# Designs tried in a protein design chat: VHH binders against E3 ubiquitin-protein ligase MYLIP-A (mylipa). Part 5

Target 1, 279 residues: E3 ubiquitin-protein ligase MYLIP-A (mylipa), of Danio rerio (Zebrafish) (Brachydanio rerio) (q6tem9r1to279)
Amino acid sequence: MLCHVTRPDAVVMEIEVDAKANGEDCLNKVCRKLGIIEVDYFGLQFSGSKGENLWLNLRNRISQQMDNLTPCRLRLRVKFFVEPHLILQEQTRHLFFMHVKEDLHRGHLRMCSEQAQELSALLAQAEFGDYNQNTAKYWYTELCGSEPNQTTINSIIAKHKALEGLSQASVEYQALQLVSSLEHYGVEWHWARDAEAQRLAIGVGPEGIAICRDDFSLVNRISYPIIQIATQSGKSVYLTVTKESSDSVVLLFKLISNRAASGLYRAITETHAFYRCDT
Below, E stands for the ipSAE of ESMFold2; O stands for the ipSAE of OpenDDE; V2 stands for 0.75 times the mean of E and O plus 0.25 times the DockQ between their complexes.

## First folded at step 1 (VHH)

Design a32 (framework vhh_7sr4_2; at its last look DockQ between E and O 0.61; V2 from the best seeds 0.00; counts 0 for: pae E 6.6 > 2, unsure alone 57.9 < 65)
Fold by ESMFold2-Fast, scan of step 1:
Structure a32 (fold): chain B 279 residues (1-279), chain A 125 residues (1-125)
Amino acid sequence: as target 1 above (279 residues)
Amino acid sequence: EVKLVESGGGLVQPGGSLRLSCAASGSTFSDYAMGWYRQTPGKQRDLVADISSGGSTKYGDSVKGRFTISRDNTKNTVYLQMNSLKPEDTAVYYCAVDTYTIDSATGKTEVYDYWGQGTQVTVSS
């Protein structure tokens, strides 16, 4: 069967796999074609019937997980984020960088104005090379998705000029180093509704769970130690948490499908186990 | 109704061997990964081994090189061969199958859809 695998840089690869292939057979073939040895950082996503972003189970047969196989449409995505010094291959760093660039465009990463200006300069150097007076305004506008004011532009120009002569690979590394220090680096986001049907963005990360409004403004943080019980039933995820007064509260998150709810539940339990076990 | 039935547990001396079997009924699981988890009192379940639909295997760090997982799709059964057993291997061993599309990030926690009742393995002199 034919799989169309979209890379983080939006290039589509055509991958032929056996009709009985499991997810890891496809992922390994994609990584071989890209020259990637560090397969463990990546996964394959697909869209559910209700527009959910779902991770393909790499150990299970592809044909049992997807409704449309003509062609099988998958997205190559970074599943496990690590600090850039742990990444051995430039191609792997490049795909991490492209994934991060997409997350920045979607407004998923928070940073102070100074960090935003530094990152804008790094993105400009990576995309367009050394500062050029005649085109700089259009480069910054294109990368930021909006027109910055003159004082911000002047600051970005100074930072971009300071990067003169640095290669794409070098500035992508520096961009990843900056982004890896941010609060939401490596956070997996899930759309949900609360008990009052208000739309929420739920971020699952190493430190705990971030509950945000649909504009990603923070409502609450839940650290893993205060979660007594996490359960999933149908489209709902329930968290029983300890309050300051030792009273418990049950938080309800309703997702668009049973698979989406399972995804959030698994993200919470897996991330908790990963970052509490011997770390 | 789906059922997973474990067998083969028991008491064995350090350095000994045991073979666990898990027979599944009510549905076929040849298209799905199957695995073994273990739990000691006061701890969460931890991954021992799993085997993909295609037969590729994954092991927990503490058992790698000593345990071997295998499957027989015609019998809808998964096996765990345990060699060079240590007192630290004492636990209740659970058979599990994951039929959902959501991939397990760590493989260390209980994220499977169907679970057996468990079988006790005790390694003691």
Scores: ipSAE 0.369, ipTM 0.759, lowest interface PAE 3.3, mean pLDDT 84
Fold by OpenDDE, look of step 2:
Structure a32 (fold): chain B 279 residues (1-279), chain A 125 residues (1-125)
Amino acid sequence: as target 1 above (279 residues)
Amino acid sequence: EVKLVESGGGLVQPGGSLRLSCAASGSTFSDYAMGWYRQTPGKQRDLVADISSGGSTKYGDSVKGRFTISRDNTKNTVYLQMNSLKPEDTAVYYCAVDTYTIDSATGKTEVYDYWGQGTQVTVSS
């Protein structure tokens, strides 16, 4: 079975696996090709029928999870973001960086203007090396999606010049440090609706679950210890949470598909296991 | 509907052994991972052991070297051999299976995580 695994930098890897291979087999092969030993940080995503991003269950057979296997299209993604200093391999950091870069381009990163400028400079240094007026202008425009004002450009230029002589690995690390300082670092977002059919963004991260409105304003923050149980039924995910009064409340999230609901459920459980469990 | 029937739980002294079984009905699960989780009152349900469709295993850190998960695909059953049990292993143990199905009539895809009813394991002197 041939899988097309797209890296965050849009490079497509052709991975041949057994017809009965599971997700882990494919991921292992991908990581092996990339020289990555720290496989646990990564996962494979695919698109659901409704356009939802779904994590491949690494423990299940690939052929049973995807409707279209010709070709089997997967995306290599960071599944569990950790602090940059915990990453041992440069190759691993590079993938983290690529993922972050992609998120930036997609507008998924939230940061202040100053941070954005700093990150832009770092990305420029990583991509092109030392400042060059010809390449820099093109890059800044690409990063901003539109031509930034002259003041912003000058700021980015100044920051980029300050990075003179720094290696790609160094600036990638700095970029990750910057991004890791952001509020929602490592948070995976899921779109859902509550019981009143209000649209919510559900963030699953190392610290717990963030329930936000569609503008990402915080409604509720739920730490893992107060979650009694998570369940999934159909398109719905239920969270039973302990209140301060020792009573419990059940939160309902309705997602676009059963698979999306399963995805949220798994995100909660797997993230909790990864960051909080010493089982 | 997929049903999971757990068995093998009970009371055992520290250092003792138990073997849990979970039989799934309603479909074939040879292509899916099966796993055991455990939960104590007021706490999260945590992974104890998982066995992939390919037979690779994962264990919680606290049970590594003591517990062994295995599966019999012909019986749609997953087993958990628990040796050298400790009081901290006391919990309700749950069997789980992930399924993905396609309705041939409608083309609808369904993904479910199914859980057993749980079986109590108590380790006490």
Scores: ipSAE 0.416, ipTM 0.757, lowest interface PAE 1.1, mean pLDDT 89
Fold by ESMFold2, look of step 2:
Structure a32 (fold): chain B 279 residues (1-279), chain A 125 residues (1-125)
Amino acid sequence: as target 1 above (279 residues)
Amino acid sequence: EVKLVESGGGLVQPGGSLRLSCAASGSTFSDYAMGWYRQTPGKQRDLVADISSGGSTKYGDSVKGRFTISRDNTKNTVYLQMNSLKPEDTAVYYCAVDTYTIDSATGKTEVYDYWGQGTQVTVSS
């Protein structure tokens, strides 16, 4: 069976696996071709029939999980983010960087204008090398807008010039260090609705769960220690948490499909387990 | 209709052993990972051991080296051999299967994970 595995940098890899292969068989082949030994940070995603962004269950047969197998279309993504200094391989950091760069298009990361200018310069050095006045557009729209003022452009140029001589790997590492300090680093976002059908963005990350409005403004944070139980029933995920008063409260999140609800449920349980085991 | 039935739980002294069994009926689960999870009151279910459709195993840190999971796909059965039991292993142990099923003919939405009723393991004295 032929899998088209799209890397975070949009490069497509052709991976041949047995017809009975598990998701882990495919992931291991991808990582082997990329020279990655740190496989546990990564997973494979696919699109559900309702446009869901779903993690392939690595322990189950691929052919059972997917609607389309000719070819089997998957995306290599970082599933579990860690601080950049904990990553052993430069190639692993490169994939983390590419994933983060792609995530900028989705607008989930929030930073001040100084950080946005610094990141823009690091991205420019990584993509183009040393400053060159012939660069037609010198900023990233996701960070600085489509028409930043000249003061902002001049600041980015100055920061880029200061990076002269730094290698792509060095500036990618610096970019990861900057991004890793941001509030929502390593957070996986899920669209849901509350009991009143209001849209929510549910962020599952290393420190817990962020409940946000659809503009990503924070409504509530739930740390893992106060979560008593997470369950899924149909399209709904229920989260039982302990209040300071020692009473319990149940939060409801309704998703577009059973698979999306399973995805949120599994994100919560797997992310909690991963970071507990890694500390 | 799919059902998972656990057996083999009970009361045992610290240092003892138990072997749990989980038989699946109503469907063949050879395509799916199966596993054992445990739950203490007021907490979510924790992974104890998992075995892929191909036989690859994964263990929770607290049981690694003491517990062994295995499966017999011809019998639709998964086993958990539990050695060197400790009081902190006291819990209800659930057998589970990870599946993706949709009953589109009725418009109903089915839960993807099947769980057994659980079997109590108590390690005391």
Scores: ipSAE 0.019, ipTM 0.518, lowest interface PAE 6.6, mean pLDDT 83
ESMFold2 (binder alone), look of step 2: mean pLDDT 73; pTM 0.720

Design a33 (framework vhh_7pa5_2; at its last look DockQ between E and O 0.11; V2 from the best seeds 0.00; counts 0 for: pae O 10.7 > 2, placed apart)
Fold by OpenDDE, look of step 2:
Structure a33 (fold): chain B 279 residues (1-279), chain A 127 residues (1-127)
Amino acid sequence: as target 1 above (279 residues)
Amino acid sequence: QVQLVESGGGMVQPGGSLRLSCAASGFTFSDYAMSWVRRAPGKGPEWVSTISGSGGSTSYADSVKGRFTISRDNAKNTLYLQMNSLKPEDTALYYCATGSEVYTFTVDTSGREYDYWGQGTQVTVSS
């Protein structure tokens, strides 16, 4: 079967796999083509019938997971974000950078003005090379949602000029360093509703679970050690959490689909395994 | 969509028997290993049994070996658990799940998890 695997930079890779191939087979081929050895950081996503982003289970057959296999459309994504210094390969870092750039564009990472300026310069250098035009301004607008004033523009320009001669790899690394210090770096977000049908953003990251409102204001943080049980049933994910009183409370998250619920459940368990358990 | 619906639970006396069923839909049933997991009051989930997609391989927790039998009918997309010689300790909510390993939030966990869970069926063993 033929899979179309889209990279974070929107490039589509054609990957041919056996009809009975599992997700890992496809991912391995993708990474091989990209020269990536650090496969463990990556996964493949696809869209559910309701538009939800779903991680492909790498252990299961692709054909059993996707409703539309002709063509099989997948997306290469970083599944587990780590600090840039832990990344060994430039190719891996580049994919991280591409993914982060997309996340920045989506507004998933919050930063202060100074960080935004610095990042704008780095992104400009990475994309356009040495300063030659006011292209860094565009990135600032994308990052902050507003057009910078002249002072900010001048600052970005100065920062960009200071990056003269730096390679793409170098600036990408610096960008990742900066981004890795930001709130919500490495956090995977899931939309859900609580028991009262309130819309929530559930963030699954290295430190635990963040429960946020739809504007990403924090409601609650749940560290992994206080989670007693996580289960998924139907469209619902249940978290049994230890309270300070030593009692337990069950948190209910209702998602758009059974698969989305499964996705949240798996995100929690796999993230915990990756960051908190020995591999 | 994947659905798992357990049934067959109830209250029985010690030494009694029950047969649980799990109706599966929304996926190719025969391609997936299926498991039974139970949760007793105040306790964490406990793996009970797993059967391979084809039904050719089965495994059991030590606590239920010799008493429980897992089986499946792939033509009917149904998973079964025959429970004999039931004990009070078997009292729990029983879940069917896709997959073969229970994930626990401990630092030494294997990181394995089930994909889907049903709603569960209550089994109560009491005199």
Scores: ipSAE 0.006, ipTM 0.235, lowest interface PAE 10.7, mean pLDDT 87
Fold by ESMFold2-Fast, scan of step 1:
Structure a33 (fold): chain B 279 residues (1-279), chain A 127 residues (1-127)
Amino acid sequence: as target 1 above (279 residues)
Amino acid sequence: QVQLVESGGGMVQPGGSLRLSCAASGFTFSDYAMSWVRRAPGKGPEWVSTISGSGGSTSYADSVKGRFTISRDNAKNTLYLQMNSLKPEDTALYYCATGSEVYTFTVDTSGREYDYWGQGTQVTVSS
């Protein structure tokens, strides 16, 4: 069967796999075509019938997981984010950078004005090279979702000029180093409801879980060391967490479908397993 | 298709012992990691123990470590939980699970995805 796999840079790859192929068979073909050896950082996403954004289970047949296979539409995404110095291949680092760039355009990463200005300069250097007064007006991104004033633009220009002569690979590394210090670096968001049916955004990240209101304002942070158990039942995900030395509390998250709940459960358990395994 | 049938529960005094069994059918038993999960009245499911498909790796919840022993007989498609030094807080309905929706953060439970739960066997520890 024919799979259309969209890269983080929006380029669509055509990948032919056997009708009985597992998700891993497709991911390995994608990574092979891209020259990626570090496959473990990546996964394939697809859309569920209720608009869910789901990770393909790599061990199971593609045809058993997706409702529409004509063509099979998948997205290559970074599943597990690490600091840039831990990434061995420049191409892997480039795909991380493109994923982060897409998240910035979608407003998924928050930072202070100084960091936003520095990142805007790095993004411009990576995409367009050295500062050029005649064309620079089209290069700079919006800061925090709003158009920057002239003082801010002048600051970005100064930072961009300071990057003169740096390669794309060098500035992409610097950009990843900056964003890896941000609170929501590598955080994947899931929509859920609590025990009182209030809508929540659940962020699954390298260091733990963020519980936010539907406007992404923080309610609570739960680091992995204080989580004892995760369970899933139907549309619900339960976390048993340590509150005080003698007490535990159970948190309930209800999602729109069994597949969405399985997705959150797997995001939590697979993310913890990935970052716990240090050998 | 897949069936898990637990047995061996009952009433026991504090400090007593029980051995639970789970008879599995409808799948290749030795290919799957198996877990014991319990649910006390008014509480959510608690993971108790996991054993790898080969039986070479086991893991336990801190609350039962040193008191409970998980084992399996792949020739008989049967999972076991030997429970020693039972406490009143061990009172629960005990489930055998493959494809369970259970993960512990204190030990590595990464392995097979869990999909199935048995019907449970009741363990009551009282004086």
Scores: ipSAE 0.191, ipTM 0.602, lowest interface PAE 3.0, mean pLDDT 81
Fold by ESMFold2, look of step 2:
Order: structure tokens, then sequence, then C-alpha cells
Structure a33 (fold): chain B 279 residues (1-279), chain A 127 residues (1-127)
């Protein structure tokens, strides 16, 4: 069968796989074509029939998971984020950078004005090269949520000029170093409802789970050590967590579909498993 | 190397009973939780039930709670689903699976995902 795999930079790859191929077979072909040996950070996503954003299960046949196989439409995405200094290949860092750039565009990563100024300059250098008044465009408003005044614009321009001569790879690395220090770096977001049907954003990250309101303001943070059991039942995910007095509490998250609930459940369990390994 | 083979499906009238079996091989069966998942005609997968590796913990989807009973025989590497009071909406292809819908966070058993499915066994409930 023919898979159309969209990279984080929007380039579409055509990947041929056997009709009985597993998800891993397709991911390995994509990574080989890109020269990536650090396959463990990546996965393939697809859209469910209710608009869900779902990870392809790498151990199962592609044909059993997809609603439509003509064409088989997949997206290459970073599944497990790590600190930039742990990434061995420049090609891997480039894909991390492209994924992060999309997350910044969506507003999932918050930063202060100083960080937004610095990142604006780095993004401009990466996309356009050295400062040029006719081509320089800055993402400041997208990064900080405020319109820049002239003092801020002048600061960004000065920072951009200071990057003169730096390669795209060098500034992408610096951008990743900055972004890796931000709140919610490496966090995967899932929409859910609590037992009272209030809408929540559930962030699954390396340290645990962030429970946020629909504006992404933090309500609670649950580290993996206090979680005893994760269970999925239909459209619901349950977390049994430890209280101080040896009592346990069950937290309920309801999602729009069984596959969305499975997605949250797998995000929690796979992220925990990935980051518990010794370095 | 992992193999899961379901059996015991068939046709039954509403209110009837069936027992499904799943023969497992290629892994240490008792170390892993096992699940039943079903797929009705034209629908995606629906989780039905999960049992822990030891058999000490079970969980069920709301739609089947009180009617279905999951069990396992670790000496025979076999998973079971006893289905009572069957309804037409229970008509589906039933799969056994690893890749547990129950995950423990304890130090000595963190949970391990084997996400394998059998080929399924058909259950049809009709008059």
Amino acid sequence: as target 1 above (279 residues)
Amino acid sequence: QVQLVESGGGMVQPGGSLRLSCAASGFTFSDYAMSWVRRAPGKGPEWVSTISGSGGSTSYADSVKGRFTISRDNAKNTLYLQMNSLKPEDTALYYCATGSEVYTFTVDTSGREYDYWGQGTQVTVSS
C-alpha cells in the first residue's frame, strides 16, 4: 500500500509498505529515508473519524488501525521529547525544531517578553538568515501574546543582528535550548471532561500529568510516583492516586471516543515507561 | 512470536450465553494483563474487559458490567470471557489482546505493553 507521510515541515513523503505491514515498518522506512537512526523519539499520527489526533500503534498492522487506506495518510511527529544536548544527530534536532515551531504557533508554550524577543530573533535567523530590513519577520506577538512596542522591536532587531553569520543548524540548536527551558516543553495535550463534565486540558509530560482548565491554566499537577494504576474503560480513563493517609483517590477523565481515551491512556503509560529508563 | 488465538464464538439468541477462550503463546503469560476488545460491524474497537497478570484485579466496560466475567488460567496460558444475558448489541468480532488497559506504576511491576491482537472470534446475537 502507499502511505503519504507528512513531515513536521509539511513536506509529503511517499512510502510504500506491504499490505500486512506494521506501523513500525513504515516508521523505519521514513527514518531511513531521512537518515535518522534515533527512531525511538518518533511516531506516526493519523486523524480519527471524530477528528481525534491518534498515534499509530507501531506493533499493529496499519490496515487494522486506519479508517481510510486510499491513501493512507500519516504525520511524522516527535513522540518523546528530550533535552537538546541528548540528541545525537543534526537531522533529529531539525525535526524536533520543526515540531516545536508548530507548537509555538499553536500557543501551547508560554514565555516572557525577554524570551520571546530572543526566540523571535533566532526564528528569523533560521528562516531568513542574517538581518535584512526587507525580509525580517518576527513572531513576537505569536510567542508572547502582546503587540511589540518600538523599544521591543529595536531589541529584537539588535538580537537578530548579533546572530550574523550563524548557520541554520546553530540557531535551531539555540532555539531548542531556549524552548526546552519553557513550561510544558515535551507535553502532549488531550481534551477531556471531569466527573462534573467540566472541560479540561490534560498535559502528559516527562514528569507527570498537568490538569488544566480549557484556557491551559494549571489546576493540579500529578507526578508519576503518586499514581498507582491507570485504567481505561470505554471513553473514560481512571487514575488511582495515593493520598497522604494511605487512602487512594480515583480521578476520572471522559473523552470523546474510545480511541481518544485509549490515546490518553497510552500517552500516560508510554511516557512513564520511556522516561523511567536509566541514562 | 507472540500468538493469540480466540475461539468459542457463535450464534446465540438474545438472553443466551457463550464462553470465549484465548490461547496465548510466545510470552510469559502470567506477567501481563490481558484484555477483551470487540468490534461491531462498521464500528471501531471497543474495550470490554481487562484482567491483571495474577488474575487478582478485573475491570469492565459499563455496557457489559454484571453480564460478562473475565478470567484466566495461567497454567494453561488461556484467557476466558463468560458472556451471559447476551443482547443484539453485543454482536461483534471479539479479540483478545495484550497491551493492557490496566497499568501499574509500582517499582517491581511497572507494566509492559505487548500490543498484540488475535484474529478474533465472531459472536452473533439474533433472533
Scores: ipSAE 0.080, ipTM 0.558, lowest interface PAE 4.9, mean pLDDT 84
ESMFold2 (binder alone), look of step 2: mean pLDDT 81; pTM 0.832

Design a34 (framework vhh_7sr4_2)
Fold by ESMFold2-Fast, scan of step 1:
Structure a34 (fold): chain B 279 residues (1-279), chain A 125 residues (1-125)
Amino acid sequence: as target 1 above (279 residues)
Amino acid sequence: EVKLVESGGGLVQPGGSLRLSCAASGFTFSSYDMGWYRQTPGKQRDLVADITSGGSTKYGDSVKGRFTISRDNTKNTVYLQMNSLKPEDTAVYYCAAEQTLTWTVGGSEYHYDYWGQGTQVTVSS
């Protein structure tokens, strides 16, 4: 079967796999073509029939997970974010950087204006090199997603000039250091509803789960060690968490589909397994 | 809009006392259980003290007999009286509100938690 795998830079790769291939067969072939040895940080995403953004289960056959295979449309994405100094390959850091750039362009990153300006300067240096008065105005508009005011542009120019002479690899590393300092670095967001059908944003990250209102204002944080059990039934995900006295409480999240609920459940269990606190 | 605002933190010498307050708004305070949690860098949040809507209290082993939790439903405020403070009590203290489990249409139980931004307590000479 023919898989169209979209890279973080929006380039589509054509990957041929056996009709009975598992998700890991496709991911390994993609990473091999990109020269990536650190495969464990990456995954493949696809779209569900209700617009859900779902991770392909790498251990199961692709044909058992996707409704449309003509062609099989997948996206290569960073699944598990780590601090940049823990990444061994420059090419892996480059793909992390491309993912961050895509998230910034889509408005998926949340940070203060000062951090956004610093990141914009780093992105400009990485893509276009040293500051140039004749071209820089076009670059900043593209990176910010909207046309910034003159005060903001002047701030970005000053920061970009300060990066003069730095290599692409160096500024990509600095961009990842900046982004890794953000509260929501490596957090994957899932939309859910509570018992009263109020919309919630559930963030699954390296340290645990964040429960937020639909404006991303924080309601609660649940660290992985206090989660006794996570279960999924139909469109619902249940978390049983420990209180100090060994008492348990159960949290319920309702999602748009059975697949979305399975996706949240897997995100929680797989992220916990990846960032084990006992190592 | 739900808000929990902590106050009363600060620097105190070993053996001293502090009283923390948490002002709540945006929900029916009298029907919520209230708690104080603390967190030191590199560690998870630990329960310090809980008080139910009915007034029953529970304390962490390390603070039992030294700290007292109380609430004032007319002021929508929960308090933590901290006596005989030790250097190991140094932490950011968080106020939390937790509703008892709520039944869904599917028969499953669910509860809501709200958290404050925290207040620093430092016990040092």
Scores: ipSAE 0.000, ipTM 0.083, lowest interface PAE 21.0, mean pLDDT 80

Design a35 (framework vhh_lunsekimig_d3)
Fold by ESMFold2-Fast, scan of step 1:
Formats: C-alpha cells, structure tokens, sequence
Structure a35 (fold): chain B 279 residues (1-279), chain A 124 residues (1-124)
C-alpha cells in the first residue's frame, strides 16, 4: 500500500509498505529515508473520522487502524520530547524544531511575553536569516497575530538584530533550549470531559498529567507515582490515584470516541514508560 | 476582562526596601503562572522573577537573595519584596500573565496580559 507521510516541515514522502505492514514497518522506512537513527522519539499520527489526532499503534497493522487507505495519510511527529543536548543528530534537532514551530501556532504552550518575544526573534532568524526590514515585517505579523503593538514589535526587532550572523542550526538549538525550559515542554494535550460532563484539557507530560479547564487554567496535577492503575473502556479513561491517608480516588475522563480514549490511555502509559526507563 | 494593576513603586535610597503589589481581576488567579518584569532606560524589558500556581519561584541572578516573589490566591494579589536596592534596580516594574496559544480543538483567543507598570527609582 502507498502511504503519504507528511514531515514536520510539511514535505510529503511517498512510502510503499506491504498491505499487512504494522505501524513500526512504516515508521522505520520513513526514518531510514530521512537518515534518522533516533527512531524512538518519533511516531506517526493520522486523523480519525471525528477530527481526532490519533497516534498509530506501531505494533498493530496499519489497515486495522485507519478508515481510508487510498492513499494512507500519515504525519511524522515527535512523540517524546527530550532536552536538545541529548539529541545526537542535527536532522533530528531540525525536525524537533519544526514540530515546536508548528505547535506554537496550533498547540498550547505557556510562556511569559519576554520569552515569547525572544522565541519570535529566534524563529525569524531560523526562517529568514539576519534581520531585514522587508522580511521581518511579514514574519512578525504572522507570528504575533493581526495586532501586535509597536513596543512588542520593536522588542522582537532588537532581539532579532542581536542574532545577526548566527546559523540556522545554532538558533534552532537555542529555540529548543528556550522551549525545553518551559513547564509544558513535551506535553501532549487531549480534550475530555469529567464525570459531570465539564470540558477539560488533559496534558500528558514527562512528570505526569495536568488537568486543566477548557481555557488551560490548571485544576490539578497528577504525578505518575500516585497513579495506581489506568484503564480504558469505550470512550472513557479511568485513573485510580492515591490520596493522602491511603485513600484511593477514581478519576473519569470521557473522550469523543473510543479511539480518542485509547489514544489518551496509550499516551499516559507510553509516556510514563518512556521517561521512567530513558535518561 | 483581564486586568493586572501594579502598585507600590516610589523613590528609595540605595540599600532601602520596597514592596510591589500586582492586583488581578477577570480570570481565575490561582490557576496561572505569574511574572515580574522590569524595564530600565536603554535596556530591553527583562524577566526578574516568576511564581507558579503552586508557589514555586524563580529569579534572575542579579536579584537572587534580594527579591522575594509571593502570591496570595485568596486576595488575587502577587507581591515582590525588594531589599538591598541598588541604582541598577531603577525602572518600570510590570506584572504579567502567561501567553496562551490556541489548542488544535479550541480557539482560546487568549493573549499575554501586562499591567501599566509601577516606577521604582533608587537614588541618593
């Protein structure tokens, strides 16, 4: 079967795999073509029929997971984020940077205005090189939205000018260093509802799970050590967590589909396993 | 409507102390990471201190040991206690809340919010 795999930099790769191939067969072919040896950081995403972003289960056949295989449309994405100094290949760092850049426009990332301005300058240097009034004008408009104020623009310009002469690889590394210092670096967000049907954003990260309201304001944090058991049934994910005094509480998260619930469950268990066993 | 209002600035002698306050309204204060920034003449605005929703703090090296950030979630107010003030601490002090970016499934429409600032002048 023919798979169209979109890279984090938006380039589409055509990957031919056996009709019975599992997700791992496809991911390995993609990484081989890209010269990536650090396969464990990456995964393949696809879109569910209800608009879900779903991770392909690498151990199962592709044809059993996707509704449309003509062509099979997949996205190569970073699944597990690590500090940039732990990444061995420049190509891997570049794909991490492109993923972060895309997520800044579409995902949830908390940082102060000063860090956002510094990151904007680094992104501009990576994309366009040294400050130039003509190119910087258009970049700042896109990145900051329709109405950035003049003080903010002037601050970004000053920071961009200070980066003069730095290579794309150098500023991408600096951008990843900045982003990796943020509380939500490596956090994957899932929409869910609680037992009372209140909308929640569930963040799955290296240290545990963040439970947020739909505006991303924090309700609670659950570290992995206090999770006794995680279970998925239908559209629901259940977490049994330890409270002080040896009490246990069951938390319920209901998602839009069975596949979305499976995705959250797998995100929790796989993220815990990755960061517990990997340095 | 989100609002952040700074107060407590003034003129003080070198070695003196000031306590700044940032009163917040229009959002669930206890849920947000909050910052103190300062801007001195000829210098870009810089982050000097931060406090998480859980009370974890961080400081830029030049103020560590001299400044203490704190929050009172019941009063929706953040504080900056400044001790052993130096001439280089002169500037406008701003409080700020995190920028939020839209999640794929949601357009939150939220932006970074800054107060108008409070002026601190350290002079003999």
Amino acid sequence: as target 1 above (279 residues)
Amino acid sequence: EVQLVESGGGVVQPGGSLRLSCAASGFTFSDYYLYWYRQAAGIERELIASISSGGSTNYVDSVKGRFTISRDNSENTMYLQMNSLRAEDTGLYYCARDITYSMEYSDTGKFDYWGQGTLVTVSS
Scores: ipSAE 0.000, ipTM 0.106, lowest interface PAE 16.6, mean pLDDT 78

Design a36 (framework vhh_brivekimig_d4)
Fold by ESMFold2-Fast, scan of step 1:
Structure a36 (fold): chain B 279 residues (1-279), chain A 125 residues (1-125)
Amino acid sequence: as target 1 above (279 residues)
Amino acid sequence: EVQLVESGGGVVQPGGSLRLSCAASGFTFSDYAMSWVRQAPGKGPEWVSSISWSGGSTLYADSVKGRFTISRDNSKNTLYLQMNSLRPEDTALYYCAKGEQYTLNVPGSDYFDYSSQGTLVTVSS
């Protein structure tokens, strides 16, 4: 079967796999073609029929998870984020960087204006090299969306000029250091509703779960050690957590579909397992 | 290594009761949450109930709430499921699973040990 795998830079790769191939077979072929040995940081995403953004289960057959296989449409994404000094291959850091760049363009990164300007300068240096007055204006305008004010542009220009002479690899490393310092680095977000049908953003990260309102204002943080039981039933995910010694409460999250609920449940269990082993 | 042996299944009439047992070995039973999962003929696995390591917290699927009771005896390394008011739709192979995590839609999850044989529950008249 033919899989169309979209890279973080939006380039589509054609990957042929056996009709009975599992997700890992496809991921390994993608990473091999990209020269990536550090496969464990990556996963493949696909879209569900209700618009869900779902991670392919690498142990199960691709054909048992996806409704449309002609062609099989997948996205290569970083699943588990680590600090750049822990990454061994430059190509792996490059893909992390491309993922970060895509998240910035989609508005998925939250940071103060000073950090945003610094990141914009690093992105410009990586994409275009040293500051050039004839090209930089167009690049900054595109990166910032609507016409940014002149003070913001001037600040980015000054920061970009300060990066003169730095290599693409060097500035990509610096960009990853910057984003790895952000509170929500490596956090994956899931939309859900509570028992009262209030919309929530559930962030699954290295240290635990963040429960936020739909504007991402924090309601509660739940560290993995206080989660007694995590379960999925239909469209619901239940977490039994310890609030006090010997006291417990059950948190209910309702998602749009059974696959979305399974996705949140797997995000919780797989993220816990990954970071527990790497700490 | 990790071994889970289910027992207590059988044939009962609708409205009847059965108690399932799961004998655990090869790990420190009292350190782990435990779950019951069932699989009806021709269907995927369905989570039924879970109990915390201490027995202080329990969770149930909506389909069994009020009818089933999960319990454990850490001194005997045994997990139980008391099933009351049984219905034809409860007909399934019942498996016990080690771990605090379980899922309905991902067969072969590492958090379930499906090497166990399960115990068959048939509800028919």
Scores: ipSAE 0.000, ipTM 0.213, lowest interface PAE 11.1, mean pLDDT 80

